# Ledger of designs, part 28: VH-VL binders against Protein cereblon (ohgt)

Target 1, 230 residues: Protein cereblon (ohgt), of Drosophila ananassae (Fruit fly) (b3m1f2r157to386)
Amino acid sequence: LSRVPGVDYLEHILFPGEVLPFMIDGSLFDDEMPGLDGLIFGVGFPLMQPPEDNPHKLYGVTCQVYEKGESGRQLVFYKSRALQRIVINCDDIQGPPQYIARNPTSKCFSKVKILPEYFLPEPLKCVDMGSMSRFRDIPSMRDKYRRYQLSSTPWPADACQEYAYEEIVERARKKLEIHKIDTMPRCPIQLSFWLVRNLHLTEKMMRLTFLTDSVNTRLQLIGSTLKEES
Key: E = the ipSAE of ESMFold2; O = the ipSAE of ESMFold2 at other seeds; V2 = 0.75 times the mean of E and O plus 0.25 times the DockQ between their complexes.

## First folded at step 12 (VH-VL; framework fv_roconkibart)

Design q6 (from p3 with heavy chain W32Y; at its last look DockQ between E and O 0.61; V2 from the best seeds 0.00; counts 0 for: pae O 2.8 > 2)
Fold by ESMFold2 at other seeds, look of step 12:
Parts: C-alpha cells; structure tokens; sequence
Structure q6 (fold): chain C 230 residues (1-230), chain A 121 residues (1-121), chain B 112 residues (1-112)
C-alpha cells in the first residue's frame, strides 16, 4: 500500500529526464539527507491546458530526489529528476495545492495515474494474401482465414515514412551543437524526451508533445519543427 | 473551458449593502483561490482581497477591513463578496478573478465579466 | 503598502513599431527563492483584464511572442516588439509578493 507523499504545482512543463531543483525551509532539517533520499513526489502543470474533452485533468510528472545541495542559511537545495508522465483527476486532490517554488505550507495529496509510453518501431507493410489462400478450402481453417484476411489490411506507405525515427535523429544532429550530440540516448522513448529538452520548441509544441502517449507521434511532432528554415 | 459569471448590475443607496456573486465552471473550484478587485469609472484596478476556496479563509485589504465579507458556496462553485455601509465613492465595476492556486493565490488568469455597482441617492 | 508606479501613463504608438512600459516598485519583489512576484495584465476597451506575463518574464498561454517582460527587484519592463491593432488598451503591472496586492496606475496604449 503505497501513497504518493505529495503533489505540488509547477508553473512550466517538465519532461521525463529533466532535473527539477527546488528549495525547502532548512530550519526544519539538518545537514544529513537520509530521510529525503529517493523521495518520490508529483508535480502538476496547471498552466498547461488539458484537451477539451477532459476539463478536470491535471497533467504532470513524478519526480525523485537524488541529491541534496549545500546547506543555505534558511533554504536547503535539493535536486530531483522527472521520471514518468502522470495525470491527476483534480477532484481527487486533498489539500490546498501550492506552487513548489513558494515554500508550500500545506500538505497536498492525490492519487495519480501513470501515463503509458507506446512505441511501434515498424509500421505494418503490405502482406501477400496469396500465401494464405490455401486455407480457404479447408473447413476447419475457414474462420481463421477470414479473421487473418481482415487483420492483414496494409497501411499506406505515407504513414510508414512518418514513423522513421532514424531520419528524425539525423535532422536533429544537424541542428544541435556537437557536445550535446554525445549525450543523445538510443532508446526511442528516452530520445523523444531528450529532444524536447534540447530543442527550442514553442509552448504549443511543448504541450502537444507532452500530451501524446505515442512515442511515434511525439517524434513526428518534433520532426515537423526540424524542417528546412526559410 | 474556465468561466466566471458574475451577478448583474446593481443600484444602491448610501448606507446599504451589496452582495455580488461569482459562479465558476470548467475547473475544480477548491483548487484555485478567488480574488476580488474593483475599478471606479475611468480609474485603475484595486485589489480588495481573496478567499482560500479550500479552507474558506479570507484575506482582506486593510482599506476594506470591517466593510467587506467574502463567502463561498462550494456545492455550487460560487464565491460571494458583500460590501456594507456603501458610499458614493464605492461606485465601481467589481471583478472576481481566479487565483493561481488555493493555497497561494498570486496571479489572476481568468476574470469575471464585472458587476457595476452604482451608489447614489 | 507596496507602491507601484508605471510610466508612461499614456503611450501613443505607430502601428508596427515597438512599445515599452516601465513599472517601478517601492520595495523589492524578488522572493528568496528567486522569483519576482510581478505580473502584467491588459484590459482591452470594454473588456475585463487578461493576464499577459506572470512572475516577471513568463508569457501566459496563448499570449503572442511579441510580448516580453524583463527586470528584477524594483524595476520591470513590458515590451511589445511590433504593436498590432488588437494591442490597444490599458496595461497594468501588479505586485503579489505581499498583501495587499497592488496595481500600477495603468498605461493606456493607443495607435496614433
């Protein structure tokens, strides 16, 4: 039985893999950090507009504390890293939410739903139905042949081209400085978040890329920003 | 779609009270504070205070302390502002506005349409 | 109370030209966590105010890129890189570091 320890507001979108530094009143803590090591908490983005069909949703990320900074006179500096995209039903929030940068004074909790990351690396190609036609005249196989025939409908070639993440990687390499390219991850899921972190996307594009659960679609959106400048 | 709808214009005599309603929709009411401002004709904006919509705790600007009361009906997502002992210089458009959070309400992202209150004998 | 002073109070601007509005606070608006609690609003003729800039320099969602906020502590500036017809109205700065929250006097932007 695990409970999310807290939920705070963040004034901007944060993507998985990004570092979230924050400060907390050091008058209640000492220099040792074993109590906060590994702490998982949530941050929500109330300024990001949800899709029109879910008006009471708050999108955000889980964060995990991984480092305590040097003690300040009144504030203690911590580093956390965003892990997973989440969605919160705003009606489940217990306590008055506050922005993390304003030294929250009230405890605020909620259940969260972890959002999935779907990746389909190879779009379906046309399949020759002739190889399966031999089952047509066998009575016990007739139902399977009909079901297979319906499932074998080819996708348009245009859609296959839009899933080519290697092309997006090459376009990104042309736009980025050399020292950033050395840190480019190979995992498509991590790459999609790394790209939004390292490219100068508009606020609208940041929102669109955050809201999609499809890594393929996220990469397509990013790719649309990398086209030739006029 | 976040929306704040205020009650209609009112004409009052000096010494009376007025109660302006602000009905919220399109969001979870208790998660965002409610602020009240006014604007006299041809003048600038003046903050009157706010109410924490989760706890119901009001904060009043000193100028209005003792004359203004903020209340809530959370069952219908509605905030109320009542101003008593009206005088002619209270003639203004009164606005409600949603604050940035219920625990710490600093910027106002959505505003009601305004309610004109006219105080004349 | 924190006094907010805007200048100019009236700003006629040629369409397509830049505009700049100054806001000065009687006390620093810089919070110990590094945020400036200074916000900018636009009230178009006959409308309610709308949020433009929050926390000194952050554009609210849907606000065009031609609007920018800068400054820290006691001196803040709102800039419009190229004024368009829909930018006409009264611009207000507001401090929200401490209660009572206070507005500047307003700057009326007009096309000349």
Amino acid sequence: as target 1 above (230 residues)
Amino acid sequence: QVQLVQSGAEVKKPGASVKVSCKASGYTFRNYGMNWMRQAPGQGLEWMGWINTYTGEPTYADKFQGRVTFTLDTSISTAYMELSRLRSDDTAVYYCARGSSSGDSTWFDYWGQGTLVTVSS
Amino acid sequence: DVVMTQSPLSLPVTLGQPASISCRSSQSLLHSTGYNYLHWYLQKPGQSPQLLIYLGSNRFWGVPDRFSGSGSGTDFTLKISRVEAEDVGVYYCMQALQTPYTFGQGTKLEIK
Scores: ipSAE 0.422, ipTM 0.730, lowest interface PAE 2.8, mean pLDDT 80
Fold by ESMFold2, look of step 12:
Structure q6 (fold): chain C 230 residues (1-230), chain A 121 residues (1-121), chain B 112 residues (1-112)
Amino acid sequence: as target 1 above (230 residues)
Amino acid sequence: QVQLVQSGAEVKKPGASVKVSCKASGYTFRNYGMNWMRQAPGQGLEWMGWINTYTGEPTYADKFQGRVTFTLDTSISTAYMELSRLRSDDTAVYYCARGSSSGDSTWFDYWGQGTLVTVSS
Amino acid sequence: DVVMTQSPLSLPVTLGQPASISCRSSQSLLHSTGYNYLHWYLQKPGQSPQLLIYLGSNRFWGVPDRFSGSGSGTDFTLKISRVEAEDVGVYYCMQALQTPYTFGQGTKLEIK
C-alpha cells in the first residue's frame, strides 16, 4: 500500500479498532509493499454531518495495513485497522478525493489533527498528519515516519488505568453473545470503541459517539441506548 | 448549508447557444465533482456528463459530445454548462448536481433548482 | 449504454400501505469490489430530484427508515413500508457503474 493515497473517502463511519478491508489494483501496488506491517493512511467520512461549529471539517480515522488477504482476481485484498479519530480541514486537501471502495489510484494528501480521548486528566495531544504523510514516500525518512505514526495510535491498554462503568458493562453482557464478551477490554477508552463495534447503534448515535472526545460521555451515551432498549 | 443556485430561465432561437451557471456554497468546491442532467417536459432524467472540479477535466456523454462544454470558475465556486447549436428538442430543465467526490463521481446528493431553457422559433 | 427498466411506471397506492418499485439493468451493476452502483432518487411535484438510496441499500442522510433498497447485480427493489402523503412523486433508479450514467423511466407514485 506504499502508493495508496494518504486520505480517502469512506461511505460509512469507522471507529478505532474496526477492520477496514479494501482492494487495490495488484499490478499497480503489489511490489511497492513488501511486508505485512506498515502503511498508515487517513479515511474520512464525508456523509457524516460535521458539528455546526465546524462546517468545513471532514471527520475520520487513521488506518494501518497489517495483513494481505486472499486475492480474488487481479485485485489485491488488504486488511487495515482503524487507530485514531482525526479531523481534516477540507480546504487543506491536496488532490481529488476518491472513495476507497472504487479502487483508487490517485494520491490525495492533507494535514490531519488527531482527536483527543479525554478520560485521564492529561493534556490534549495533537498531530498534523498531513505534513507528516509527505515523509512516507522519502526512503530515508520512512522508518521515522512509521514510528511516529505508531505513536499516534489510540492509548494502549498499559497506558489506561483499569476503570469500567459497571452498570454499562453488566447491561452489555446481557445483550451480547458469550464469544464477544470474552474479548471485552478493561481499558475504558478501548471499551467505548469496542461497545460501538459490538452493539447495533443507530446512525445518529454512531455520529454522536464518534464526535464525543470525552470517553465518560461516550460510555454514558452508549449506556442510555442500552437502557432504552431494555 | 450545501446549496447549488442556478441561473434563470432562458428563451433561445434554434442555432443559438446557452450558458447555464451553477454557483455552489457551503462546502469545499474542488472536493466534489459537478454533474449535469436535463429533463425534457414530461420526460425522465438524462445525464449529460460531469466535470472534475479539482483538475477541470470534463467527461461528456457521447450524445452531447461536440455540442456541450463544461467549465469552472473556482474563484467563485461556479460551474458552467454551455450547449451550442440549439434545436427545439433541447427544450428542457437543466440541472447541476454535486457528485460524490471529485476523483470519482457516482451519486448526486445535492441538486440545483433547475434552469428552464426553451428553444423556439 | 446500460439500459435501466423500471416497473411499474404508474403506482397508485392507498395511504398507509406498502409500495414496491422494481429496477432492472441490462448489465450487472456489481463492481469487482463488491458494491452495486445503483442509486434511487425521488422527484416530488415541482421540485428537483433528491437522493434517497445510494449504493443499492444505503439511506441518505435524513431519509426516513420506512424507505429501504435491496437487490444486487441486475435486479433492484425500492420499498416503502407505509406510504405517506409526502411520498408522492416520481421515483428514478440510476446506474453509475459506467458512463454514460443512465436513469430508469421513472415510477409515478400517487395516492388512490
Scores: ipSAE 0.487, ipTM 0.761, lowest interface PAE 2.3, mean pLDDT 80
ESMFold2 (binder alone), look of step 12: mean pLDDT 94; pTM 0.958

## First folded at step 13 (VH-VL; framework fv_roconkibart)

Design u1 (from q1 with light chain S32Y; at its last fold request DockQ between E and O 0.79; V2 from the best seeds 0.00; counts 0 for: pae O 2.6 > 2)
Fold by ESMFold2, fold request of step 14:
Structure u1 (fold): chain C 230 residues (1-230), chain A 121 residues (1-121), chain B 112 residues (1-112)
Amino acid sequence: as target 1 above (230 residues)
Amino acid sequence: QVQLVQSGAEVKKPGASVKVSCKASGYTFRNWGMNWMRQAPGQGLEWMGWINTYTGEPTYADKFQGRVTFTLDTSISTAYMELSRLRSDDTAVYYCARGSSSGDSTWFDYWGQGTLVTVSS
Amino acid sequence: DVVMTQSPLSLPVTLGQPASISCRSSQSLLHYTGKNYLHWYLQKPGQSPQLLIYLGSNRFWGVPDRFSGSGSGTDFTLKISRVEAEDVGVYYCMQALQTPYTFGQGTKLEIK
């Protein structure tokens, strides 16, 4: 969807899959959460610098409420989960933006654009023809096999290694605690966001990994931070 | 890039009024509140209040209630602070600063260059 | 009104050494959502103030990582791990939980 009914500010970057808890004044909103489906709203990140060629853009995520916590008559606790990255034209915002952490009123609305997540198949690193692969383990034929691989690879072997999905996963496993590895998603899109959440990236890298629509690029950026001297 | 440009220095007599302008550029004006501070010579900072740039609703610190007025001209992205019945202890540098949002303005990320107002006979 | 008290008011420091500035409030600045509404600013000589730390511990965009904020409730600390020449100026804490927003007295950091 291209619009959401409510938009609030959040003072830090939130990635899809993260939990966003908040509290609101119960006198303003007394409705029960409908089943397992909940309200969908947007949060924008005003402290994240937009791309220099798009200075009137506000980046953010959609969130969906999934749990209503204990409540008094005055304060109601909610949990939401970030779903999709969005971008907002700041001139489309209707109502005064407010921070969700200081009592959102849900009276600020905007048209939003849901950002895509592109994942392209890995480039071919090399083509192993069945008839030629039987020579790789024969010492006298090894030089001819290596020359054949170099001539048939659409990418330089070193560049193809940098793009390898499996290599990024292996480097991440070396940096992470064992209990976190058990929750590592298999989906490349989810994995790209999960890695950002679970690695301690710099503020600049958090921004760069959020701004790209390419899952491949996001994983490459993450991979570059996992080198031996991280 | 976000920029706040204030009007030039002013010299006033006691009992007069002063109106300081703050012109904003590089962002959507109505999405970010405008705060006003002052700093007497050799002294610290003092918050005077803020204005919701979307609704035009001002909030004044109690000390200035009845003497200060915040206004906007949204067509030129400009905020104004007018202080009346000036006293010699109103001599200060006056700053505008962009608040953290128009609906909930608590930290000030960009500041104007300051406007010196001198009150003397 | 919430009173903000800074210590020290004058802080001479040798280049490359750490610095620490304390800020105490007369009331808790911890909002019920778990955020502390305490911010730090630096006013370099002849310049307007600039934001360093917001909500107790978050560095504003472009602020060097040698700056850190800590504390909760009524007691807050700004630390500079290795002081550089461009860090000279007056540091202010400010509470923004309740209006009127109030600043500490300022801490003047100077290089010895």
Scores: ipSAE 0.512, ipTM 0.780, lowest interface PAE 2.3, mean pLDDT 81
Fold by ESMFold2 at other seeds, look of step 13:
Structure u1 (fold): chain C 230 residues (1-230), chain A 121 residues (1-121), chain B 112 residues (1-112)
Amino acid sequence: as target 1 above (230 residues)
Amino acid sequence: QVQLVQSGAEVKKPGASVKVSCKASGYTFRNWGMNWMRQAPGQGLEWMGWINTYTGEPTYADKFQGRVTFTLDTSISTAYMELSRLRSDDTAVYYCARGSSSGDSTWFDYWGQGTLVTVSS
Amino acid sequence: DVVMTQSPLSLPVTLGQPASISCRSSQSLLHYTGKNYLHWYLQKPGQSPQLLIYLGSNRFWGVPDRFSGSGSGTDFTLKISRVEAEDVGVYYCMQALQTPYTFGQGTKLEIK
């Protein structure tokens, strides 16, 4: 079973890649459990959805402890990083859930289901254009190149355009501080979560972007926010 | 979907006891604590205590210690509050309310409809 | 026990005007984790109380965004930016930092 804390509540949404600091009573450690370094545990968000929506599901993330911070004599400070989105059947929770900010005093465990991250790569980039490929990098010709690419593939044009996220990245660059841009990940999965953390989305949009398993859809939702703000 | 349904109004004589039920539905009962409040006619709210729905351990406000008992029947997702040695100043509407977690219950997001307990000679 | 003091106790307001309710505690409600364990409830006429604001400033589900909570430590404020007819009722603050949890006296909001 997971080590303490195994599953706890958090009053706000935490996205993969975010840091979650917490404190725990150091007197709970002994020779067999000298600390929490490297521990993977779950954190659930009981306030993420309206209470009338799926009252037996608890969405959350896994977190892994990566740093032991400055410690007092009694309290031990840890930092963890959110890794993966999860969902928990509330009936699987064993123990009384507590909020991690209140320094949990009881063990609480559960089976968790790791939520998938689906990403459909852009099909247009995989089509061999032959001699037309030389027009791909000429700015005045990119629209013609893309239209030729679309007309020669089995995908409908509007569906293929939904998967092109390069424009979303460029719009985000216009709104972000320079020092943040240096940390922008290249991986589409990591990028989708990074954008949510750095663009200060509304609570509704944060909820929608957390709940989708499609990375393509998540990026499109983020992009719609950028269009409206512009 | 989430609902707390309390037992009906009671009329009692001084010195008697009353037991109010609070049936929960629409959520996993043992993951959310249960709090009890009362409100005398024309007065404000008063917290009486709460019960950890996983362990069954109650916490009572000092004013009610020794007169109130919180219990559970987890098989029917029901919490009970029993107040003994009733006095006329125990006349109030009694509420149950779901707490923020079963291990630490601070804010109350869903409330029962209230149960009027009248204590009269 | 932590004593909670609300002001005003009676608050007549014209429709569409702002309203402000103050809540003071006899000791700090700021937990060492940086959270204020102060919650706001509304009891509409003939109804059970309903949660409005938790942890000082967070709106609960279904609460209109014209409601806001602010303050820290011992002084807290609930604001309604534009009062509507459905806002009539008694507003309570409650501390939940330590047991026994205690409520303010209530503020009765009425439309003039």
Scores: ipSAE 0.594, ipTM 0.815, lowest interface PAE 1.7, mean pLDDT 83
ESMFold2, look of step 13: ipSAE 0.000; ipTM 0.410
ESMFold2 (binder alone), look of step 13: mean pLDDT 93; pTM 0.955
ESMFold2, fold request of step 14: ipSAE 0.390, 0.476; ipTM 0.714, 0.757
ESMFold2 (binder alone), fold request of step 14: mean pLDDT 94, 94, 94; pTM 0.956, 0.956, 0.955
ESMFold2 at other seeds, fold request of step 14: ipSAE 0.459, 0.378, 0.464; ipTM 0.754, 0.711, 0.759
ESMFold2, look of step 14: ipSAE 0.000; ipTM 0.454
ESMFold2 (binder alone), look of step 14: mean pLDDT 93; pTM 0.954
ESMFold2 at other seeds, look of step 14: ipSAE 0.006; ipTM 0.490

Design u2 (from q1 with heavy chain S105T; at its last look DockQ between E and O 0.05; V2 from the best seeds 0.00; counts 0 for: pae O 17.5 > 2, placed apart)
Fold by ESMFold2 at other seeds, look of step 13:
Structure u2 (fold): chain C 230 residues (1-230), chain A 121 residues (1-121), chain B 112 residues (1-112)
Amino acid sequence: as target 1 above (230 residues)
Amino acid sequence: QVQLVQSGAEVKKPGASVKVSCKASGYTFRNWGMNWMRQAPGQGLEWMGWINTYTGEPTYADKFQGRVTFTLDTSISTAYMELSRLRSDDTAVYYCARGSSSGDTTWFDYWGQGTLVTVSS
Amino acid sequence: DVVMTQSPLSLPVTLGQPASISCRSSQSLLHSTGKNYLHWYLQKPGQSPQLLIYLGSNRFWGVPDRFSGSGSGTDFTLKISRVEAEDVGVYYCMQALQTPYTFGQGTKLEIK
């Protein structure tokens, strides 16, 4: 579990790869706040309803600031990019989170659990998160699990090429503007998030695609919406 | 990269209806309420009401109650405003603007380009 | 309904000089949380309105620092420290404390 500074609320779901611009009143900066550039912070989705009746979970993403924008003296503009899906136990939140669009804060902290991204030939019927967590307890696996949990590294291109997703790509090309197609990633993990950003999915499908750890299952869910062209 | 694109100008006769569309992009449509304003030529701004894009529930200003209807098509991120029984004093530019989907107090951070509706014999 | 009254309604200004616009509400816009629910918009010629100031005094993103908002309760002021040619347009205050949301009459700023 990692302690993430700057947990804020967002009214909508943000997927990995998506850009999140925001503004902060310059007078609200913490003297010890890390990051002019490279700051990693958490964004939670309090309006996202859980698939089970668990009121203590807050789903979200980590974001990393990559650009300080042009702004006036009082308000500082930043661009960030969503990196990893996370889940937070609401009881772990320290400080008052607020909506980032109104008054973001850098002083709200929480422990977070980074959600995994699986890319398997066939999706598993179920995934036990406890099984994945046990890699932290095995000394030889500690660095590997930490890498997956905290990694910003894309999956290897060879693994991405082995999975058949060409039907989904072809159907998406028919629905999307030409300039967006030029930005379509080759990696299935990145592609699954990119498709959600660029398609008009229902709230239920947005939740399902966000909550799914299996890339193949996420792509299958997205693909089902594309088949409704008839 | 938030954008609101409205339908084109319309000319109507008294007694007709008009339906203005407002297509949203660059954000999750259902998380932000949609407000409607109008501005008669050479006059100020007038709030007509809003629709909660999460629940679909509209709120109308009393002046327009009974003549205006706000609707949504969430599948294409589009809000609609329909004004019925038009009269000459309904000639105005109609705007959509994004606001909060929760609470009554909000500001309008992004506006559509406006739709001129002209009502004349 | 909350009545919003702006003054002046017409404001000719020399380039580079300051400008000040007043907005008065018929009832207090100060919420129990200490926030004033008063916003300022600019409508440039031929354009849609754009947000300048929210909650009485906060500049919206991208708004130059020559714009400032002040006031509380029933009396609010928008100031422009040095008017530029691109500031031409109609300025509106709006209360958002209670529905129906209401705008002032507008103040037309023009270069003389």
Scores: ipSAE 0.000, ipTM 0.414, lowest interface PAE 17.5, mean pLDDT 74
Fold by ESMFold2, look of step 13:
Order: sequence, then C-alpha cells, then structure tokens
Structure u2 (fold): chain C 230 residues (1-230), chain A 121 residues (1-121), chain B 112 residues (1-112)
Amino acid sequence: as target 1 above (230 residues)
Amino acid sequence: QVQLVQSGAEVKKPGASVKVSCKASGYTFRNWGMNWMRQAPGQGLEWMGWINTYTGEPTYADKFQGRVTFTLDTSISTAYMELSRLRSDDTAVYYCARGSSSGDTTWFDYWGQGTLVTVSS
Amino acid sequence: DVVMTQSPLSLPVTLGQPASISCRSSQSLLHSTGKNYLHWYLQKPGQSPQLLIYLGSNRFWGVPDRFSGSGSGTDFTLKISRVEAEDVGVYYCMQALQTPYTFGQGTKLEIK
C-alpha cells in the first residue's frame, strides 16, 4: 500500500470524474516536491458515515493534478480530477488532516486502499427454446414447458437484474438536457459516476452509489430513483 | 456510532474550579477537534474555544482566556475543560462538541449531553 | 468579534406552514474560496443542539429535506417548507470564519 498525501473534503461526496479546484501554500512543495503537476493525492469524506462494522474507515477518492495557475504567488491555484474510490483506516493517518477549501498549510499522509470497480457485460442470451416452444400452446404440456424454461436460463434472476441497465440509460436520457446527453460516456464504469453527477441524487443515494463496488448494482440503485421520480 | 458522554452535574462555590470531562467513542479521536460551548439558563450559546486533538494545542475565546484550560487524555479518548475562579454568572450547561477536523474547526456535528454547573453560595 | 443577529427572536408558526429565519453578520462570511462559513443548529427543548445546515446551504446527514439554507456574505436564511411538531425549539446561526466563533441570539420556533 502506498503513502499518499491527503486532505479532507467537507462539502459533499466527490465521484470519479469530478474536477476539484484548490489553492495551497506553495512552500509545501519547496524541498521534496517542486510542484504538484501530475501529483496524485487522496481526498477524504469525513462527513460520509462509515459502515457500522468499522467506524474508523474513511472513504474518499484519489485526485490527480492536471492544471496549475500562474507561478510567483504565495498561494498556488491547482485543478485536479477525481480518479478512483479509496478507503483509509483513520489510524494510518499521519499529520493533522486539513480542509482543502481553507487552503491547507501542512502535510498529511496515509496508506490507502483502492476500491474495485466490477462490471459484467450483458448476460448470455436465453437458451434456445425452439424444440420445446411447440409445447407451449398445448394445455397438457404447459407445466413441462414452464419448468424447462426456468431451468434453461443460464443466469439467476437476481444476476440478470444487475445487467438491465439499458432501461436506466433511456430514463436518464429523458431527464437530461440535450447537450449533456452528447457527453454521456460509453464506458459503464464512467457512465455510472457520470449519471450520479448529472442526475442530482439525494445525499443518501449518493452515499449508497459511492459505497457500491458493483457497477451493475450502482446503476440499479440509480434506476430505482428514476422510477420513483417519474 | 459517534458518541460524546460528559461527566455529571456539579455544584460549586464562588472562587472554586470545575473540571468537565467529555469521553468520545465511535470515531478516531485524534482526527476531530474538540470544541467547548456553554449556555446559561434561558440564554443562547457561547463558544469557549477548542483543542486540537492531534497536537493538544488549545485555542481559547478571549472572554475565557486565563480562566479556562483544555486538556486531553488520548489513551481513553477523553477531553477536559477546567474553568477556574467561578462566579455565579458561570452557572450554565457546558457542552463538548466534535469539530470538522483535528487541525481546523468550523461546524459541530455531534454534541455531548451537556453538564450543568451551578455556582452558588 | 463578528456579531450575529437573528430575526425574528420568537416565531410562532401554524403547523404545516412554512417558516423563515434570518441571520445577519457584522462582517462578510464569504471566504476567498467561495464558501460561506455559516452554520445552523436546532436545540429542541431539553436537548443538546444538533447541526442542520453547514456552509450556508449544505444539509447535514439525516436532516429532512424540508430544511434549506440560503444566502451569502452577510445575509443568510433558514427555511422550513412545512413545519412539523418536532421542529419546535431554538434555532441558532453560527459563524466559523474567524475565532472566536459566534452564535446568533437564537430564534424560538413554536406551534401556534
């Protein structure tokens, strides 16, 4: 696990893909870091409640600096982009954590664990029912046809629900402005985070979607809120 | 679950001192500063100061400078507030509250139950 | 010291109706980063204060969405869209831009 410099973000949850601008005291970069270009750092969400089974976990994201303001100022302006979800054991934090929006003046470090992103593509097509379909319309054979159909599905019903995200995408398309629809990513991982950013979900739903490692489940959570609001 | 449990009510004479404890649980104590407030009966809230739980460095509101002392026992996740040279107008409920971070404070998300300190002859 | 002035100090409200509480600071609470360091608390009868709104407009976890905060600089407003019986108590604004942190006088909300 790497030692990652970090700060606190106290306003909301950041999702991968979001831009985080900040200002920092340039003296923090003098000796060992002549600047922040390309630096990866951790951003913690101390206001997001941890899971009940470990109250000392801190969730957050990695961010990478991609733009620097003009040099020569005491306070240097940077832009960064959130990349990956992380979790930190608070007992690993070295140094006083500081709120990034109040211009951090000291260094804070921790080991982090990168959270996984799981996605399974569309499930297999249903087994070909051709030879058994002839019996569907014969009353004396309908019970055998129903039992055969249930046993022939290669995926459990719950797993198939995890992959039904095309309906969710279409419902989101109806709620979004035209110009945003053109920026909708094709990558399912990036799409799940893009939807959270563009649909303005409740804080509770944002926490649930952030904590979910399965992209399919995250999309289903988003979809449930779209059904409730239509 | 974040919890702050304060010591029980106290009755003191003018000129005495009182020490209120605030025991924290359900979070990493050193990562969140501890603030102290008081509220006289029927009155509003007054911030007394805070202590950086990582460094142990206190900051006191000017009104209380010289009379109040904040300390920590990090081994038991406990903060203390001691107020000296008590007067009758120090009668109040005293609260501890968790700040927004250990190195800077802004809002108070969890509060102790309060400790009534009564100063009377 | 930053002086925080609330109005009204007493707010009787009919159940189910909206309520609005103002808070004015003697100095701007807008930090150079664009954030307003103003927070709202509710103290229910016999209880400790609880955080409602932080940084002017952000609802704390578990706070019902009928509560909202708005404003910037020196003038801030807490709104309750539909007052419920459990909303009775004293509401405080607090600035945290500079020490000493200071509270408003409180606004006592009551059902009439």
Scores: ipSAE 0.052, ipTM 0.606, lowest interface PAE 7.3, mean pLDDT 78
ESMFold2 (binder alone), look of step 13: mean pLDDT 93; pTM 0.951

